# Ledger of designs, part 5: VHH binders against Probable carboxypeptidase X1 (CPXM1)

Target 1, 162 residues: Probable carboxypeptidase X1 (CPXM1), of Homo sapiens (Human) (q96sm3r113to274)
Amino acid sequence: TGCPPLGLESLRVSDSRLEASSSQSFGLGPHRGRLNIQSGLEDGDLYDGAWCAEEQDADPWFQVDAGHPTRFSGVITQGRNSVWRYDWVTSYKVQFSNDSRTWWGSRNHSSGMDAVFPANSDPETPVLNLLPEPQVARFIRLLPQTWLQGGAPCLRAEILAC

## First folded at step 24 (VHH)

Design n2 (from m5 with R56K Y100W)
Fold by ESMFold2, fold request of step 25:
Structure n2 (fold): chain B 162 residues (1-162), chain A 120 residues (1-120)
Amino acid sequence: as target 1 above (162 residues)
Amino acid sequence: EVQLLESGGGEVQPGGSLRLSCAASGFTFSHYAISWYRQAPGKQREWVSRIYTGGKTKYAESVKGRFTISRDNAKNTLYLQMSSLRAEDTAVYYCARHDWPRGYDAFDIWGQGTLVTVKP
C-alpha cells in the first residue's frame, strides 16, 4: 500500500499511547507490544518480549492512540520473543475509535461481519494484514480471538498508517 | 492435566554416572524453559541447571562440567546426565517449569522428585 509504520517499533509512538485490557506482569505490559522488541537475556531482567494479557482475560485487547485522526491501512504482528516461554495470537479482530469509548470493527466485505485476521504461528515471523478498507480514526485496537492452546494472548505489533 | 514426572534416580558409587529423566504431559513442552532443582535433607532447594526455549543451557557452579541438561521435544522429555558424582550430590532431584511472570526463579509446576544417593 505504501503507508509507512506509525512508529511502535521505532518508539515514535510513546509508551503512554499504548494501553491494554490486562497484562500478566509489568514486564509483559502494552509498552512491550512493539514489533521486534526483544526479551532481556539475563535472568534478572524485568522485561520480556511482548505484551501478554492475563490468561483469564475473556476479552483481551491491545490499543494504540495515534494522537489525532489517522488513516490506518494495516497491521503487522509477531508472537512473544522469550527465552522463558513461547506464546502467540493466532487470529485477531481490529476495532477503531475516535474517543476510546465507542468502537467500530474492520469488516469483511463479502459477509458484512467483522473481519478475522490470521496472525502468527511462531514467536518471530512477522505477519502482515492489510485492512479490507483503510479507516480514519484516532484509536486502533487489536482484539485477539484465538491463541496458542494452553497459552495466553501475546503479541508484538506495528501499525501502518498515512 | 499438566504433569512433570521424574525418574532414573538410585544409588551410585562416587565418580559414577546417572541419567535422570523428566517426562512432561498436558502442555507443549518445547514452549517452556525448564530447570532441574535438588534438595538435600534439611537444606533449601538448590537450582542445578536450566534449559531455555531455543536450547541454550545454564548450570550452577557446583555441577558445571559434570552435569549436562538436554531436552527431546519430540518425546516431551527433559534429561540430566550426571557424571563424576560426589557425596554432596545426594539429594532428591526435581524438574520444574518456569513461571516467569512471577520472576525468573518462580515455578508453577513441579515434579514429585527422584532420589539420587551417592555412597560415601
Scores: ipSAE 0.531, ipTM 0.809, lowest interface PAE 1.6, mean pLDDT 91
Fold by ESMFold2, fold request of step 25:
Structure n2 (fold): chain B 162 residues (1-162), chain A 120 residues (1-120)
Amino acid sequence: as target 1 above (162 residues)
Amino acid sequence: EVQLLESGGGEVQPGGSLRLSCAASGFTFSHYAISWYRQAPGKQREWVSRIYTGGKTKYAESVKGRFTISRDNAKNTLYLQMSSLRAEDTAVYYCARHDWPRGYDAFDIWGQGTLVTVKP
């Protein structure tokens, strides 16, 4: 328990505050990377239920602009909600920035290395990761490190901030 | 390597039954929506049936009530059980993996096809 949701799920964080390194299509863009967002109901719908980076993206990232300095404390992730294709990220790192140019990582206290967070193992079950230490920054990035074998880096997320 | 391999085609009398198989390799079958299509000689391919990631199924009106799509997760295999076969069911039958987000009728891999002939 702790900090409340920043507002990805609730839409308090607008689509214009979400960016990504790449997207497989507009219907899998960063605006779809919101916790509990769902695939369209009909075959012709253009929107699926996740952000998915392009498969060839060597350094995928999903970014949230909080709009001002914010104390980030945790991340909740889900896989891709879809009737067409299951995908999910299995681990990620987290980075922060004040200007979207210079980034620093969430670090493991003991090793001094970037923390690697275990993510998802199915499409729907949310997984919470508290940061080792809360960080004050304007921007937060999730950087998928591993994902479903034979799949693509896809996720939905919520950010916890105090 | 990602592949789909159809089998089970053959000749059958009108009113007969046949079960087609589509074996997947190189990917987890149940993680994708997969469809059966068919193509009669000189005709355009037509959609027959689909199974979604969650197991929901859908059928073309021309085969509804006569064909049943199913999946065996342990064998990574899709089936099409065909009953009450008619001359118009004669075609090469293909399974295809959907390539969403390119659209519900876009596919990134097709099987080689298996011929079903319903005798006159």
Scores: ipSAE 0.507, ipTM 0.808, lowest interface PAE 1.6, mean pLDDT 90
Fold by ESMFold2, fold request of step 25:
Structure n2 (fold): chain B 162 residues (1-162), chain A 120 residues (1-120)
Amino acid sequence: as target 1 above (162 residues)
Amino acid sequence: EVQLLESGGGEVQPGGSLRLSCAASGFTFSHYAISWYRQAPGKQREWVSRIYTGGKTKYAESVKGRFTISRDNAKNTLYLQMSSLRAEDTAVYYCARHDWPRGYDAFDIWGQGTLVTVKP
């Protein structure tokens, strides 16, 4: 029924397997896009609690390399954990690849169009989306479609995979 | 249009109290950490107090126990309740929105300031 977590939260997936289209800073890079990661509490800490793309990024994406063909079944997202600024993605699409060059989308089977998943409405509450059809691939991308007006696409994630 | 607008300044006797307000507009106020700063005549601007997104507060040592920062997210307003005021508290008081990617002491929006004068 449900696949277990791939390991973003647990660090089973190493930082080197996470990439993104852009980041506002190193402290908001893809290595921070792990479910339940927390911002630093000290004023001088360089790390906040999410991946955040640059605000001017027209095609934002967050990518996970599973390292081998993997059956992806779902995605869990959270907004940005922060003492400084809240942000979150409100919807996203999902893409897959075997070589990180050619991508195909998760499709709504009944409509034949790319599925758009409702995401978050607050910083902390996790939102689960099961894929309409599990997909076998090496790479998975989350592609934010909408986010807080006047903000930036920010998220933390976990991937469900068998 | 993004704005911060301070009010509530005035003259007060030593030992007296005053409450400053900072009205926010043009952005989602509750989503940002906000600080109070002050600048006395002939001195550098100095940090007074901060309130974080989750409501935790922090104070400069010179004002601990005398000043209280708070926010009313429904009214998009930041407050500074000042008590036991002293002559050295005389300054123009500013509110400022944090722009964290540039550091904890970086800001992208400042208010115009409100003058507090504590009589000698």
Scores: ipSAE 0.510, ipTM 0.815, lowest interface PAE 1.7, mean pLDDT 91
Fold by OpenDDE, last read:
Structure n2 (fold): chain B 162 residues (1-162), chain A 120 residues (1-120)
Amino acid sequence: as target 1 above (162 residues)
Amino acid sequence: EVQLLESGGGEVQPGGSLRLSCAASGFTFSHYAISWYRQAPGKQREWVSRIYTGGKTKYAESVKGRFTISRDNAKNTLYLQMSSLRAEDTAVYYCARHDWPRGYDAFDIWGQGTLVTVKP
């Protein structure tokens, strides 16, 4: 059984609780990594519809602070909603932390290795991945591993937690 | 290698039509917003038209109703269908890929341009 959305889409999770390793711009910052968030429609709009890591970021991550110990059970991802450019993550890893300093990964039961989750193949179709085992932690990170060829690691996400 | 290559330019009489092509390599137009620009002799470069992701289009007032921007994703090619051409449309026409994080008027790739001459 899964948990309900943590509240990235609903804005229950405030912007201050979203962080990232890097961002291509403010308009592609972690606060834009919310499921179903929409890009600006005007040419002068500052905001696009995803978090996107910088191109030179060798270890991109998107972080959500649940604010308190929370049982994470799944992740939903989308690509970049944009009138300017499509990008999406094709796979990612998940890590957890209680102090944002020490992290442990979501691992496969069989192999014991960090699980690599398949993500998106288009900008808009949400992809749900349940964690092999729910984890109790305060922080959760999505770590893009692969993304659209020639593109950038961009995503929107929702976290399932209870 | 990412590249844009314009073609289709030439000489045409006023009132005539011409279709420009912009062939992409190394990337797919369908994933990017692309614009046409033009630069007339002795003038600054002027924005002509833009096609966004999803197919939405925008035109400069000077070309509205006369020019049509489109793309063929299968051919990875951008087009500019020009009709009712005027002398003032004479210019080198460029296609450019938008680099949005740096601004809507920022571009990371330009073609070499193709010359359009509207002459009686």
Scores: ipSAE 0.879, ipTM 0.936, lowest interface PAE 0.4, mean pLDDT 96
Fold by ESMFold2, last read:
Structure n2 (fold): chain B 162 residues (1-162), chain A 120 residues (1-120)
Amino acid sequence: as target 1 above (162 residues)
Amino acid sequence: EVQLLESGGGEVQPGGSLRLSCAASGFTFSHYAISWYRQAPGKQREWVSRIYTGGKTKYAESVKGRFTISRDNAKNTLYLQMSSLRAEDTAVYYCARHDWPRGYDAFDIWGQGTLVTVKP
């Protein structure tokens, strides 16, 4: 039902179109925030299996540039795939923009307040959230609100869009 | 507060066995890779064994076939079963939590250590 994957998992969306507010390291950068991405298995590998914001980041966000006006309809998230440390986001908000400077939020239909989407409770199980109203925009941000106690905001994602 | 506490050390005859425990508190133990290290008197600390988040294990060549690392998530405890002990296994044994991404050999929490003495 709805729109197909935009292409984070499939690499149709290139790394250059993924940005974030911060990253703990290059190996936990936004280019690792793709659904089903896997950690490196060797002790010296530079890449783990998620985007993770810095712990001190007060306003974490993960951003996708669709490259053109696009109808966003949903978000799928996973936690961090890792042999070293599990982390996951437990709730997030979603914002949209046409210019990556001015943003508006996805709203809850019944309350009119910003929608807060329940996210993950383990490292691997994907969680789908359909937007209350599809939004036409070029950019979409996921803004972690809560995450695993004692951990950091980490996620992998796919965007449903037409 | 985040802590690791080792126990189970003592004196043992050559060829004997001991089981070390590392109790974790203040964090979800199963969400981290954890290693055992040891330090013999006057020597540098050396890595002994590791258990990863998914349960895979790794061992230093010097202990393969003699030591087994395991964990009990319900008890929030890591174990090191040591068998066929030798004089060169005499050391203070530490457990440590990995602090990736600072590197595979970086750690943010160490236990106080437990002494294992293998009698000559």
Scores: ipSAE 0.489, ipTM 0.803, lowest interface PAE 1.8, mean pLDDT 91
Fold by ESMFold2, last read:
Structure n2 (fold): chain B 162 residues (1-162), chain A 120 residues (1-120)
Amino acid sequence: as target 1 above (162 residues)
Amino acid sequence: EVQLLESGGGEVQPGGSLRLSCAASGFTFSHYAISWYRQAPGKQREWVSRIYTGGKTKYAESVKGRFTISRDNAKNTLYLQMSSLRAEDTAVYYCARHDWPRGYDAFDIWGQGTLVTVKP
């Protein structure tokens, strides 16, 4: 509520600023991990409506490069928009970096441990998580921790930042 | 285990009707697109109809207007209502679950099939 969208949905953040640990296919790459993006409707369409990590990826992550020091305040996630298969992340952690080499996590103040954010329970309903404490960094990663049983880690996202 | 099981096949007169069922188990049925295929003796398997996750449907031209695909997610069952049956509809009918990341025509689970015979 406090900071505006960084611009994943609006395309203000270009595809070249999005990276991921892995992707199931070209049409499920990080460039598809934008809030409210929709699947193609034609059978031969290569693009579906989410980023999906490979099922065997042991440490999946989705990364956004803001391009400069940015105050991150929140994350909005959705599941996979698809006519073929539903999937969604059910929880994730968040990490930050200034150089994409050294990372620190968003912490739960009461436990002192990395915060785990509840994510989605259906394909379309957006879920907002405000960070316990806003962080100033250039890079932000979402790290899926759990996802739909029998499925894959898939998400669409928007980042709130000042 | 993950299974699809067809039923409802049999003999029918030309112009008659049949309803096929495909019972799903071992996976979240409502989360997948599923198709009907058929294979006549000595011929290649051909696509008949598809229902997508959101309930939209698609049909091969040869069956459009005569066949209706539907699903009941509460019963984990796919249906094919066939009407105005013709001799060329004689085939073993299969249901299949889509495996989209490898292509729209890729499938990872098939049923055992149910025979439909349209009498001369």
Scores: ipSAE 0.418, ipTM 0.767, lowest interface PAE 2.0, mean pLDDT 90

Design n2 (from m5 with R56K Y100W)
Fold by OpenDDE, fold request of step 25:
Structure n2 (fold): chain B 162 residues (1-162), chain A 120 residues (1-120)
Amino acid sequence: as target 1 above (162 residues)
Amino acid sequence: EVQLLESGGGEVQPGGSLRLSCAASGFTFSHYAISWYRQAPGKQREWVSRIYTGGKTKYAESVKGRFTISRDNAKNTLYLQMSSLRAEDTAVYYCARHDWPRGYDAFDIWGQGTLVTVKP
């Protein structure tokens, strides 16, 4: 009964529509933040199975450009699929924008404060969060707030929209 | 506070067996790929074996069939079971935690090493 996926997992959303505040490497860039994406199998493979912000990034974010005004309704997240290291986000906020300059947050209806969404506790179990209120915008950002201790904010995601 | 500490080295006769241990502290051991390296006198350090997240293992050709890498996540300990030891296995053995974003041959933590001497 929910909205369908925007298309991160299916690759309907192209790599050029994915951005991030920072990345530990190209192989951990925003184009690797797609739900159920897998790590490379060979040692020399440049790609891992998540977007990972730099550990020194004080305000990390993962951004999806829907290309046009879209009604976002939910988010699915996973941790890092990797043969090298496990990491995952444990909580995040969500922001929306129409111009990538002015942003507003998903707010809790009861408190009026920015909603903090619980995320993952292992690398592979997908966690679904519905937005308190669906939002119409072109851009959506996931902003990791907490993550695995001693690690970096890493995630794979799918966005729900209809 | 993050540390790796090797132990179990010593003298052994050719054809003998020895088990090395690498004790991890200060981080979640099970969340990292870890390798064994060794350095013989007057030679360059060489890769010996690797255990990935999820338990997959890989070995250098020179030790395949003779060495076994394993881990006990509950004890935060990496092992290297060595059998059919040869004189050319004589070396200081190191364990190292992988730092993959910088390459598969990049490491951010090394132990101090433990000496293995294969001698008649």
Scores: ipSAE 0.888, ipTM 0.942, lowest interface PAE 0.4, mean pLDDT 96
Fold by ESMFold2, last read:
Structure n2 (fold): chain B 162 residues (1-162), chain A 120 residues (1-120)
Amino acid sequence: as target 1 above (162 residues)
Amino acid sequence: EVQLLESGGGEVQPGGSLRLSCAASGFTFSHYAISWYRQAPGKQREWVSRIYTGGKTKYAESVKGRFTISRDNAKNTLYLQMSSLRAEDTAVYYCARHDWPRGYDAFDIWGQGTLVTVKP
């Protein structure tokens, strides 16, 4: 029961399937938003351990293209793995699309309002959120709603899907 | 307002010890890598030591074994414990916050500096 990982951590989902509203740099791009990815440990490494939106991005999102209609059932998030700077998202919403143009949100069963998922409180501990209702779509977006004050929306993720 | 403010400089005899402080304000100190730099009169600024987010430390070869960088996250303060001081350690010492998206050697906040003078 439940669906297996889509493959962000395992690289089954290629970098070209990951997009974001913004990135602070290429080394913090959506291709780094994979669960359990690690920062480089050498000073000259250009890659850090998360996707991070720009601090001024008022409407951040991280998007995964599953490549075909897929039943999404859950999301696992982590904060930023880094020797340079810690950041993490503390809550997010989830949206779905079949064409990356028209989006619908995950809804809270009891209120009918957009569901808001509690996210992370440290850089490493993964947090699982099952969707209230599984959704069939090609695209899924995570939309950070809150994060550390004075910081940036940063995350690593895995998607549970069939 | 984001600030770094150094203190603790002064005169010391050769072989002596001194502890520098760098008080941080306006940001969550424990979430950033921070370095010490120094600049001797007429010389270029040079890197001394760094502490990373997880507490790992790194030192310039010229100070390794003599200087210890540390931080007290509850006090939002970075320290540089200096021992076995030599005349070549005479400099203004600065702390600086890393601005990593621009590279490991890029910084967005510097302190004003504190002078350390090791007597001849």
Scores: ipSAE 0.497, ipTM 0.807, lowest interface PAE 1.8, mean pLDDT 91
Fold by OpenDDE, last read:
Structure n2 (fold): chain B 162 residues (1-162), chain A 120 residues (1-120)
Amino acid sequence: as target 1 above (162 residues)
Amino acid sequence: EVQLLESGGGEVQPGGSLRLSCAASGFTFSHYAISWYRQAPGKQREWVSRIYTGGKTKYAESVKGRFTISRDNAKNTLYLQMSSLRAEDTAVYYCARHDWPRGYDAFDIWGQGTLVTVKP
């Protein structure tokens, strides 16, 4: 069997440990990129149900700080939960780091290239991807590569770690 | 090109009914919340009704119980069924696509409007 969740959904991972390259607003910030998080229901609600990168962000990423060296084994993603607009990532890459400065990618065994993971095709269905090889690192980044046509790179996620 | 196009406006007697349509093109219609607005002669534009992505609806107090907003995703069309029409419902009616996260009163696409005239 696989590894347990790191704790994005359960809030075991605090907001301060979540970062992103950009955000469309505070209500779409990295702290909203938690698996199964829900949109606000009132019109004046500040929060929506995903992290969304800015449209002009050419290299968007979502980062989780595990706080200590951790063996990452998989990723679960969802699209945007929202009463206003649906968006989702359709593919992403994964990178690891011990210092948040030097990064290495999850590589495909067959090609030796950075692995591109298939993601979502609707807002709510969770998609699990196991890493070709578990990696020990403190930081993990999800890097959206493709997303809904005409949309924005938006996601919710959980990280699996042992 | 992203576009909204209203239709169905016309003249109707008080107490009558009318159904407006808003045809969407150039984007995935079902993925957006959309509102109806109206502007009466000499008055400011006012919000009428909203339909959210999940199908939830909301109405201005002045039209509650008389107007019904709905959508047909297969036809990329938004509707406003109006009943028990009153003289004060006379206005140009617009549909508009919401642009969140700029706010629930922010919009990025508007139609050209369709005129509804309620008079004897």
Scores: ipSAE 0.886, ipTM 0.940, lowest interface PAE 0.4, mean pLDDT 96
Fold by OpenDDE, fold request of step 25:
Structure n2 (fold): chain B 162 residues (1-162), chain A 120 residues (1-120)
Amino acid sequence: as target 1 above (162 residues)
Amino acid sequence: EVQLLESGGGEVQPGGSLRLSCAASGFTFSHYAISWYRQAPGKQREWVSRIYTGGKTKYAESVKGRFTISRDNAKNTLYLQMSSLRAEDTAVYYCARHDWPRGYDAFDIWGQGTLVTVKP
């Protein structure tokens, strides 16, 4: 079968290994971008169920540091789990890096262009995308390209690697 | 353009009933938590009721058991069914869309309000 999860859902990947271009708040920060994470149910709860980029962020990204060279093979995404607002990414690109400075994209074999992966159409249904070609890198970024009309780039994710 | 528009206000006797509507446009209101607020003459605006995503509801103590908040997703409309109305329920009623993450008491859209007058 496929590669196992890297450990966003299981918390094997620590919060310090998750970064993002921006966040609407700490409660919507990259540490909240974990697959199947749930929002708080109380009004005073400061944590919601997704990473959400700022609406004015023109180039949003969600980054996972695998800590060492890792063969990434796929991505699973969800939308925002929230009692306040639903949001989800509808498409994204994937980039890789070994030094967090130089990045290369996941590309289609046929076109050579950066692959655009379809994502979610509701908050909870997980969507799996396999990379056209597994990539060995330390860092992986998800770059939302489109999202719910009138909404914000919000997602939960798991990374597959072996 | 995103907007909320309240309607259904009017004059009613104590003990009477009234149903308010809040029509949403420019967005899918089922994707948002929305609250009813009211402001009586010379008083501060106060929270009345809230409906969360998923349909969970919450009420101020002063209206529990008398008011019911609901929504029609197909019509993008929020409702407030008021019963056993009291003089102290007299107010302009507003619907407001919550804007999380600014806080559960933060809102980015308000309606213009609809007046409810309860008097004998």
Scores: ipSAE 0.880, ipTM 0.937, lowest interface PAE 0.4, mean pLDDT 96
Fold by OpenDDE, look of step 24:
Structure n2 (fold): chain B 162 residues (1-162), chain A 120 residues (1-120)
Amino acid sequence: as target 1 above (162 residues)
Amino acid sequence: EVQLLESGGGEVQPGGSLRLSCAASGFTFSHYAISWYRQAPGKQREWVSRIYTGGKTKYAESVKGRFTISRDNAKNTLYLQMSSLRAEDTAVYYCARHDWPRGYDAFDIWGQGTLVTVKP
């Protein structure tokens, strides 16, 4: 059922194809927003287990470049894997683009409004959302709308596409 | 308001035991790694122990086998059980919330400290 993963978890999608509006550090950059990626184990490790936007970022987004027109059908999200701090997104929107400049949103059929997708309630349980309608585009963005109270907008993700 | 508040300090004889507490408020305690630090008079602040998310612990060499860090998430409280206390353990003891990604030695919240004095 549905489309296969685009390849965030499998590393089929290279780091250069992942971007974000902001990052708290390199170790919480978009290249760390891959489903099931793990935090470092040593104190001196630079890498944690999520992408996290800066606290001052008023419109955070996580972007995946599929490299070519792709039919996106769904999104899987997780929270932050970390020995230091737990964070997770509780809801997000999805946008698409062909040129990374003009964007359109995933909309509900009934209301015509941008769809708000429920996300995570713990760091590790993956949450799947199918798009109301599959979209053909080169770029896809996840836009955190709400996240853990007192926390930060952090996520790991996989995109479904065929 | 995010806050840490240490308690349990006092005077003890060498070889004695003492348990410190650190009460957390204003944030989800269980979601953060927390450390104990100490500062002796005229000396620099020294890392003592850390407890990570998930309950893993780490200790400075100077306190291994004598100190035990633990947490009660239901009570939002961090503990430091100290045994076989020595004169050189005399210090003000602080608890601090880690501020990753600024570094494993970075903290955004500190308590006011509690004094431990080990003397005959």
Scores: ipSAE 0.818, ipTM 0.909, lowest interface PAE 0.4, mean pLDDT 95
Fold by OpenDDE, last read:
Formats: C-alpha cells, sequence, structure tokens
Structure n2 (fold): chain B 162 residues (1-162), chain A 120 residues (1-120)
C-alpha cells in the first residue's frame, strides 16, 4: 500500500502551512486547496471550493510545508466544484525544497526530464498520481501547467507521505 | 467571443405568460452561474433570478411563485418562464454571467436585453 495522507483534507496540516504564488481572493486562497473542501452555498459566503491562482500569474504554484523532512510519495487533486463556477487543472509539475529557496523537480526515470502529471477532467473526481520516486523534503509545490480551456488554474489537493 | 443573447420578449396582457431565452456562446455555459435582471423605464436595474452550477435556483420576492429559471446545458441556453404577469413586470430583461470571486453581484458579461411589456 501507499503512504497515508499528510493531512490537508483532515486539517491536520494547519492553514499556516499552506501557501500559494497568488490567489484570486481570500475565499480561493491556499487554505481552500484542501481535498474535498466545499464551496459556500449562500450568496454572502466568501469561501469557495478550491485554491485559484490569479489570471495574470504566469507561474502559479501551491505549496505545502510539512514542517520537517518528509518522504513524499504521491499527490491527489480535484478541481473547483463551486456553485459559481467550475475550474480544474489538467496537468501539473511537482517540486521539492528543504529551505523554500532551492527547488528540485520530480523527474521521469526514463527521460530525466521534469515529470508532468495528468490531473483532472471534471470538478470533483479525485486523481491520484504517484511520484516516480519518493522524495524527502520539507516543502512540496504543485505547479499547474495546463488547465481547463477558458478557465483558471484551480485545484484541491492531498499529499501522500510516510 | 463570449456572448449572451436574450430573446422572447414581447407584449402580453396582465395574467399572461411568456418565456425568455438567453443563448450563450464563446464559453462553457454549464460551468457558470447565470442570473436574470430587469430594468423598467426610469428605474434601477433589479435582480430577478439566479441559477447556480448544479441547478440550484433563487428568486427575488417580487417574482417568486410566478417565474421559473432553468437551463439547457446541451443547448447553451438559459430560460425564464414568466406567468401571472403584471404591469410592474414591464422591463428590459437581461441575462448576465456571474464573475465570482469578484462578488455574487458582479458580472463579466451581459446580454443586450429583451423587452417585455405587460399592458391591457
Amino acid sequence: as target 1 above (162 residues)
Amino acid sequence: EVQLLESGGGEVQPGGSLRLSCAASGFTFSHYAISWYRQAPGKQREWVSRIYTGGKTKYAESVKGRFTISRDNAKNTLYLQMSSLRAEDTAVYYCARHDWPRGYDAFDIWGQGTLVTVKP
């Protein structure tokens, strides 16, 4: 069996450990990038159902701080299943760091190139990707590469680690 | 080009019925919440009804029980079925795509409107 979830869905990972390159609003901030989180149902509810990067963000990323060196083994992603709008990432890269300054990518064994992981094709179905090789690091970033045509880079995620 | 195009307006007597359509193009219609608005002569624009992703609906008090909002995602079309029409329902009716997270009352695309006139 694989590694257990790090705790984005369960809230074991606190909001302070989630960061992003940008956010369209507070309600679409990194603290909303948690697997199976739901959008608000009322008009006055500011919280939506995913993290979404700003449209002008040319290199969007979603970051999780594990707090200490951790062996990451996989990623689960969902889209934005909001009452207002559907969006989802269709592919992403993964990077690791120990100091949030120097980063290295998850690479394919065959090509040695940065791996591009297929993501979602609808707002709700979780998509699991195992890393070609588990990596030990403190920080992990998901970097959306492609997303729904005409949409925005939005995702919910869980990280697998053991 | 993203576009909304209303149709179905016309003249009708009090108590009558009318169905408006809003044809969407240039975007994935089913992925957005859409509202109907109306503006009577010399009055401010007012919200009429909204349909969310997934099909949930909401109505202004003035039209509850008389108007029904619906959508056909396969046809990229929004509808407003109006019944028991009153003189005060006379207005230009607009459909508008919601622009969240800029606000539930924010919109990034409007139609040109269609006129509904209710008179004896």
Scores: ipSAE 0.843, ipTM 0.914, lowest interface PAE 0.4, mean pLDDT 95

